VHH binders against Protein disulfide-isomerase A5 (PDIA5). Designs and how they scored, part 2

Target 1, 129 residues: Protein disulfide-isomerase A5 (PDIA5), of Homo sapiens (Human) (q14554r378to506)
Amino acid sequence: WMQNPEAPPPPEPTWEEQQTSVLHLVGDNFRETLKKKKHTLVMFYAPWCPHCKKVIPHFTATADAFKDDRKIACAAVDCVKDKNQDLCQQEAVKGYPTFHYYHYGKFAEKYDSDRTELGFTNYIRALRE

## First folded at step 8 (VHH; from v2 with E53S T102D T106K)

Design w5
Fold by ESMFold2, look of step 9:
Structure w5 (fold): chain B 129 residues (1-129), chain A 122 residues (1-122)
Amino acid sequence: as target 1 above (129 residues)
Amino acid sequence: EVKLVESGGGLVQPGGSLRLSCAASGFTFSHYDMGWYRQTPGKQRDLVADISSGGSTKYGDSVKGRFTISRDNTKNTVYLQMNSLKPEDTAVYYCAREWGADVTGKWTYDYWGQGTQVTVSS
């Protein structure tokens, strides 16, 4: 019998497959999930976009910083999934990444400030005030 | 407030050189890709050169080998060294911050400077 040839290493897990504090949402659960949170910052993204990939560590660290505050969620939606395309159109996402703030599930504003952990955390702390 | 301020434009003879600067403020400069674009009246802005946050560069075909983009993260500044200038390089040059990509994969830009005029003539 042949020995198992050396295989290439398995691919790294996607952001959604990683165990982080980020809530990965889909069209079916988006509205119900957000209406249970006082403050949600949502990142709409595409996995192929390098601009999104640069932000992911910062957004992930932000989610971790607020993981124990049950009123706050940092969520992400992969807009290239077929099941999310209607949601991303409904939310008027024209490009990636796009950041929306929702108050109890109601769209309040786009986040257009600095896309670093400090930028995100300062924004969210101001909302708690 | 995000601000991009270009400088270094002017009038130069064919074959001459200019160095453009773009001073950036109001954001974490080292985290963003930056670009130089140019425009003549009535035409779309064309890519001149692009530099990623990690320092990778890309150039438009008409300027490759003549122009060099660079960045200095300690000064929050992007530079465009323009050598061997031709009359066809006459345009307003804009610094731009890259923000992301549209649904078709084309890069998007959310802030542009006011531009600096470069005129190449005898």
Scores: ipSAE 0.317, ipTM 0.644, lowest interface PAE 2.6, mean pLDDT 89
Fold by OpenDDE, look of step 10:
Structure w5 (fold): chain B 129 residues (1-129), chain A 122 residues (1-122)
Amino acid sequence: as target 1 above (129 residues)
Amino acid sequence: EVKLVESGGGLVQPGGSLRLSCAASGFTFSHYDMGWYRQTPGKQRDLVADISSGGSTKYGDSVKGRFTISRDNTKNTVYLQMNSLKPEDTAVYYCAREWGADVTGKWTYDYWGQGTQVTVSS
């Protein structure tokens, strides 16, 4: 009469596992990838950060909006991964999320205005002008 | 451009009340947690109250039961109702936009208003 406990639902796929237009970068390919793009907005994040979780859909949508522009990229770096810790330190990431704009791989500025799809999209559009 | 502008400060007697307002612009207000801080000269800035984008509130121990933080997303404004004011509440009060967390998980704030002076004195 006792029923077996149901197995917990499978974990949701990580952001990196999802099929999106966001470039998930690591220490090995970060610089090389950025150099190939005129404009790259990079989100440095921690999966445990609730603020990051809230922004991820907006950032993803932004990446999709510019997916057909070969000069534009939206990228993400998981700073919690061991292989990315040095990279995040080198990029002076002190909290999450952190957004950096890179011009042909060179750091230009920190983005800190509005973490919405509209905010990101407007910012990137302005960069193209 | 992100902007926060506080108002409502002033001089009040002990036991009196004030209502502070912080008008926000330059970002999607409803998506952000907001906080009130206060600071006296030579001392650190202390958290008074925090309100999440969803409306959850948190208060400093010294103001619990006396202060109420609220927000009106239609007006892009966060409020601090201060009742039963005490001389020790005298400070410059700042509103701040919560940005995220540092590497240790502590909440971070990135934009601040200019501050408004609150003076409680007989």
Scores: ipSAE 0.706, ipTM 0.833, lowest interface PAE 0.5, mean pLDDT 95
Fold by ESMFold2, look of step 8:
Structure w5 (fold): chain B 129 residues (1-129), chain A 122 residues (1-122)
Amino acid sequence: as target 1 above (129 residues)
Amino acid sequence: EVKLVESGGGLVQPGGSLRLSCAASGFTFSHYDMGWYRQTPGKQRDLVADISSGGSTKYGDSVKGRFTISRDNTKNTVYLQMNSLKPEDTAVYYCAREWGADVTGKWTYDYWGQGTQVTVSS
């Protein structure tokens, strides 16, 4: 065989690799991280799901909009990772994407409203009162 | 609130055509994928057609080549053009909004219209 066959171009970076304001959590740090935040909106997702891919830019922009408020976190959990499967089951995630609101780490409600930056930001602003 | 309202059903002879409409309100319509399902009494709802926010379409095997799904994002409306209708197409037709996928990759839907009856006379 010849040296150095032409390699495919490098893959696009994953959402987690893009280093955004979104807190990417795992089972080991989920509870401790959330207990330190007054308000956390968590997106449970699968990287293969096109419905998730469509929402990611909106959720990312929401995280950026609140990045300077230490009481607020926008977090994401990749439920396909082996280390997160127990967490996603414990949180009753049955499909993707699923959005949960937590108050100081305590589950408060499921977010079922519009999956746009405006929908997310209006929801979080209402929580701040 | 999310609202889906179907219209355009009715009685039609075999071989005839109908055009169903689903008017959507209460959400950013252009962001969501939409589908048409149908249900015969005593059976589960079956996929008829779906259409992505970008216009990609998928059809159930029994309607492929006869039915066409389309959408108009300026009117917040999804359509189902039904041609060459057969008696087995008789059903209540439902418009639905796609929400996501379950862990097996099956599409999930969170809002359904009230349905419109399509009857193809023998």
Scores: ipSAE 0.299, ipTM 0.635, lowest interface PAE 2.7, mean pLDDT 89
Fold by OpenDDE, look of step 9:
Structure w5 (fold): chain B 129 residues (1-129), chain A 122 residues (1-122)
Amino acid sequence: as target 1 above (129 residues)
Amino acid sequence: EVKLVESGGGLVQPGGSLRLSCAASGFTFSHYDMGWYRQTPGKQRDLVADISSGGSTKYGDSVKGRFTISRDNTKNTVYLQMNSLKPEDTAVYYCAREWGADVTGKWTYDYWGQGTQVTVSS
């Protein structure tokens, strides 16, 4: 009659813990990192946001697609982390996910067209031309 | 370019029905949640219905049981079937693409159609 409680399965690794081509940035290295790249697409996200969760695979795939291009980067900022809250505010992040394009570290525009691998990839390819 | 174009609005008597359509283009429609809002002059825009990319639906309290939101991904279209219409349903109805959530967790919408007028009057 007694139930034998099983240990819960180990938690899924966070996006940051996964081995991907996405640069996970924080307040301390955000600007310096972006300055070294001609084109950077940054995803500001919250881990609890279901929309972020849906887009993460597409963004990750995009980052991997451009991993060999030293001038291009896909980066992510977890805005829920205490250390990143000021950064997210400074970058005018009002919701999740938010995508910003930076040119040599300078904000250029907000990306809001299509949050798919194809959308991101097409966007970045257009930037190179 | 993201575009949302509503159609199907018009004048109808109380108890009548209308079916609104929203044709979407410029993005991968099937990946996005879509919503219908309505607004009367001088008032805030209110959520009427929302449908997830997976087909889950939610409705405003005032329209539950009377309105049905649906989508056809093959046509990139979201629909709002409005039955048992009441004068208080009179408004401009807007289609919207759901983008994400604000910092508090409230859903956000980034693109809107031009709206379609629905008038319920005897």
Scores: ipSAE 0.693, ipTM 0.823, lowest interface PAE 0.5, mean pLDDT 95

## First folded at step 10 (VHH; from w5 with T108V)

Design y4
Fold by ESMFold2, look of step 11:
Structure y4 (fold): chain B 129 residues (1-129), chain A 122 residues (1-122)
Amino acid sequence: as target 1 above (129 residues)
Amino acid sequence: EVKLVESGGGLVQPGGSLRLSCAASGFTFSHYDMGWYRQTPGKQRDLVADISSGGSTKYGDSVKGRFTISRDNTKNTVYLQMNSLKPEDTAVYYCAREWGADVTGKWVYDYWGQGTQVTVSS
């Protein structure tokens, strides 16, 4: 029935491939995308970083919680990609994970609070006030 | 406010045992990797033991088989059980919270306790 019934299961998809509400950005579209959003929380990350891997489910759930509010984006930048390295340097990313809040595309502040869905959602709700 | 408070240090004879505790507050403890480090005067902090949020452990070579790191997420506490203590274990022991990694992959720690003195002497 199958070509190789002992074949290993297919590999798990990457975060970008999982088709979530997280907006995965690159250097070419970062600025124009953020300018269209009143509030964007951006996670700068490296796929190899275990500290990033632990946060990904929480950040993803946060993006899903705000998916219907067109003024809000939760975005991610993979700083290991060659095409993103200039962007991550320009945004002064010194380590992973780094979270920045942008207001209509302008850097406003670094997010340094709790790295949980509740921490992220409380922060974003406070911005709407 | 993130707080890390070490306790359990003191004077002990060679071959003795101590148990260090690190009480954590002000953050979601179960989501962070934690570590114990030690420092002698004039030297940089050395890794003693590390424990991930999921319970995986790592030890410095000089303490393997003698020290055990553990955590209790219901009490927000990290422990270091120190057995077969030697004079070279004399140091200030620090609890630390891991933040992440720099671009080269080196660990970055954002909060440290005040330290607890361990002295192993006849």
Scores: ipSAE 0.386, ipTM 0.694, lowest interface PAE 2.1, mean pLDDT 89
Fold by OpenDDE, look of step 10:
Structure y4 (fold): chain B 129 residues (1-129), chain A 122 residues (1-122)
Amino acid sequence: as target 1 above (129 residues)
Amino acid sequence: EVKLVESGGGLVQPGGSLRLSCAASGFTFSHYDMGWYRQTPGKQRDLVADISSGGSTKYGDSVKGRFTISRDNTKNTVYLQMNSLKPEDTAVYYCAREWGADVTGKWVYDYWGQGTQVTVSS
């Protein structure tokens, strides 16, 4: 009469595992990838950070909006991964989420505006002008 | 441009009440956690209360049961209802937009209001 306990549901796919237009970068390909794009907005994040979780959908939507522009990219770096710790330190990431704008791979400025799809989209559009 | 403007401060007797307001503009208010801090001259700024975008609240130990933080997303405003005020509550109160977390998981804030003076004195 006792039923076997149900197995817990499978974990949700990570952001990196999801099929999106966001470029998930690591230390090995970060610089090379950025150099190939005129404009790249990079989100440095930690998966455990609730603030990051809130912004991820907006950032993802932004990436999709510009997916057909070969000169523009939205990228993300998981700073919690061991292989990315040096990269995040080199990029002076002190907290999460942090957004950096790169021009042909060169750091231009930190993005401090509204962390919504509209905010990101407006920012990137302004960069194209 | 992000802007936070506090109001509602003033002079009140011990045991009295005040309601502080913080009007926010220049960003999507409903997507951000907000907080109230207070500071006295020569001392560090201390967290009084925090409210998430979803409405979850957190309070400093010294104000629990007496203060209530709330928000109205339709008005882009965060409030701090302060009841049973004590002389030790005297401070400049600041509202702040929560930015994120540092590498240790501590919440950090990036924008602050000008502050409003609260004085509790007989």
Scores: ipSAE 0.597, ipTM 0.795, lowest interface PAE 0.6, mean pLDDT 94

## First folded at step 11 (VHH; from y4 with E98Q)

Design z4
Fold by ESMFold2, look of step 12:
Structure z4 (fold): chain B 129 residues (1-129), chain A 122 residues (1-122)
Amino acid sequence: as target 1 above (129 residues)
Amino acid sequence: EVKLVESGGGLVQPGGSLRLSCAASGFTFSHYDMGWYRQTPGKQRDLVADISSGGSTKYGDSVKGRFTISRDNTKNTVYLQMNSLKPEDTAVYYCARQWGADVTGKWVYDYWGQGTQVTVSS
């Protein structure tokens, strides 16, 4: 019998696998989840996109900043997953990252401002008025 | 309001040098990849150089070893040092902000400067 050397480290967790305040949504639960929230900012992304990877910590910090406000959600959709293809097409996602604001589940506008925690939080605070 | 303003273009003899600057405002500069492109009239814009937010660089084949892209995130500025200039380098040079990628994986640029003319001739 033969003993193996040290096991390789486990794979790094994906954004979706991390314990964060970001709601990771799929086509099956997207619309019903958003209907329950007064304000939802959704990040449509692809895991391979370096522009998305740079934004992830800022968007994650934004979700954490509003975690105790039940009316607000920061959500993410991985458009590369096959179960999300119909959703991303229906929402007319043309590239990554794309940020949409929804009011009680209704599309209101694209978010085109700074992709920083401060940019996101200022936007959401203005909506809370 | 996002603005990109190029400067430093001009008329130079072959073998000369120029340094282009691109001043950026209206966005968090350090979060974006940036690039220099060039265009002669009636032709497609060509990649000259790209620099990532982390400082990684890429160059067009015809400028490798002669041009150097750099950035200063404290001054929100991208630079292009152009050495050993040739008549084929004559073009309008544009600074651009890389927004992201389209669904096919091609890079997308959403803001461009006004351009600065570089002319290499006797």
Scores: ipSAE 0.405, ipTM 0.712, lowest interface PAE 1.9, mean pLDDT 89
Fold by OpenDDE, look of step 12:
Structure z4 (fold): chain B 129 residues (1-129), chain A 122 residues (1-122)
Amino acid sequence: as target 1 above (129 residues)
Amino acid sequence: EVKLVESGGGLVQPGGSLRLSCAASGFTFSHYDMGWYRQTPGKQRDLVADISSGGSTKYGDSVKGRFTISRDNTKNTVYLQMNSLKPEDTAVYYCARQWGADVTGKWVYDYWGQGTQVTVSS
């Protein structure tokens, strides 16, 4: 009389698995990719971090807003992945989320403003000027 | 510019109540977790209470049942209702914006107010 337990719902796709304009970078391609872009805003994140989860939609929207600009990129690095741990340490990531601005692959500054689509967008627009 | 301004501190007798306010500006308040800390001279700053952007609350053991943290996103303000105050609650109370988590998962804060003095004394 006992019904078979329902299979758990399939896990939600990770941010990386979602089709967005965000460049998901790893240790192997991080530097090379950034060098090809005049302006790159990188989000260093941990999937378990609720603060990251809150910002991801805004960052994704920002990436989409600039998707047609070949000089601009929004990228993300999952620092929890084993292959990215060294990268995150090298980039002096001390917590999540961390946002770094890179100019032609060179670290320029940490983004420490409002973590909203508007905030990110305004920042990137200012960089273009 | 991110700014946090505390108010509501003062002198109160044991068993009394105070309500602290922290007015926030310069950022999207509703998107951030907020916290209250307190510090006495020569000691470390300790978490009193925090509240998530979604309204979830957490309290230090010493203040559970007596203090209540709340927020009003329409006013960009976080509050700390302090009831049944004790002399050991005497401290400078600081409002803080929760930035994120360190690599170990510990919450970190990046902006602080100037603090407001709370003195509980007979």
Scores: ipSAE 0.607, ipTM 0.795, lowest interface PAE 0.6, mean pLDDT 94

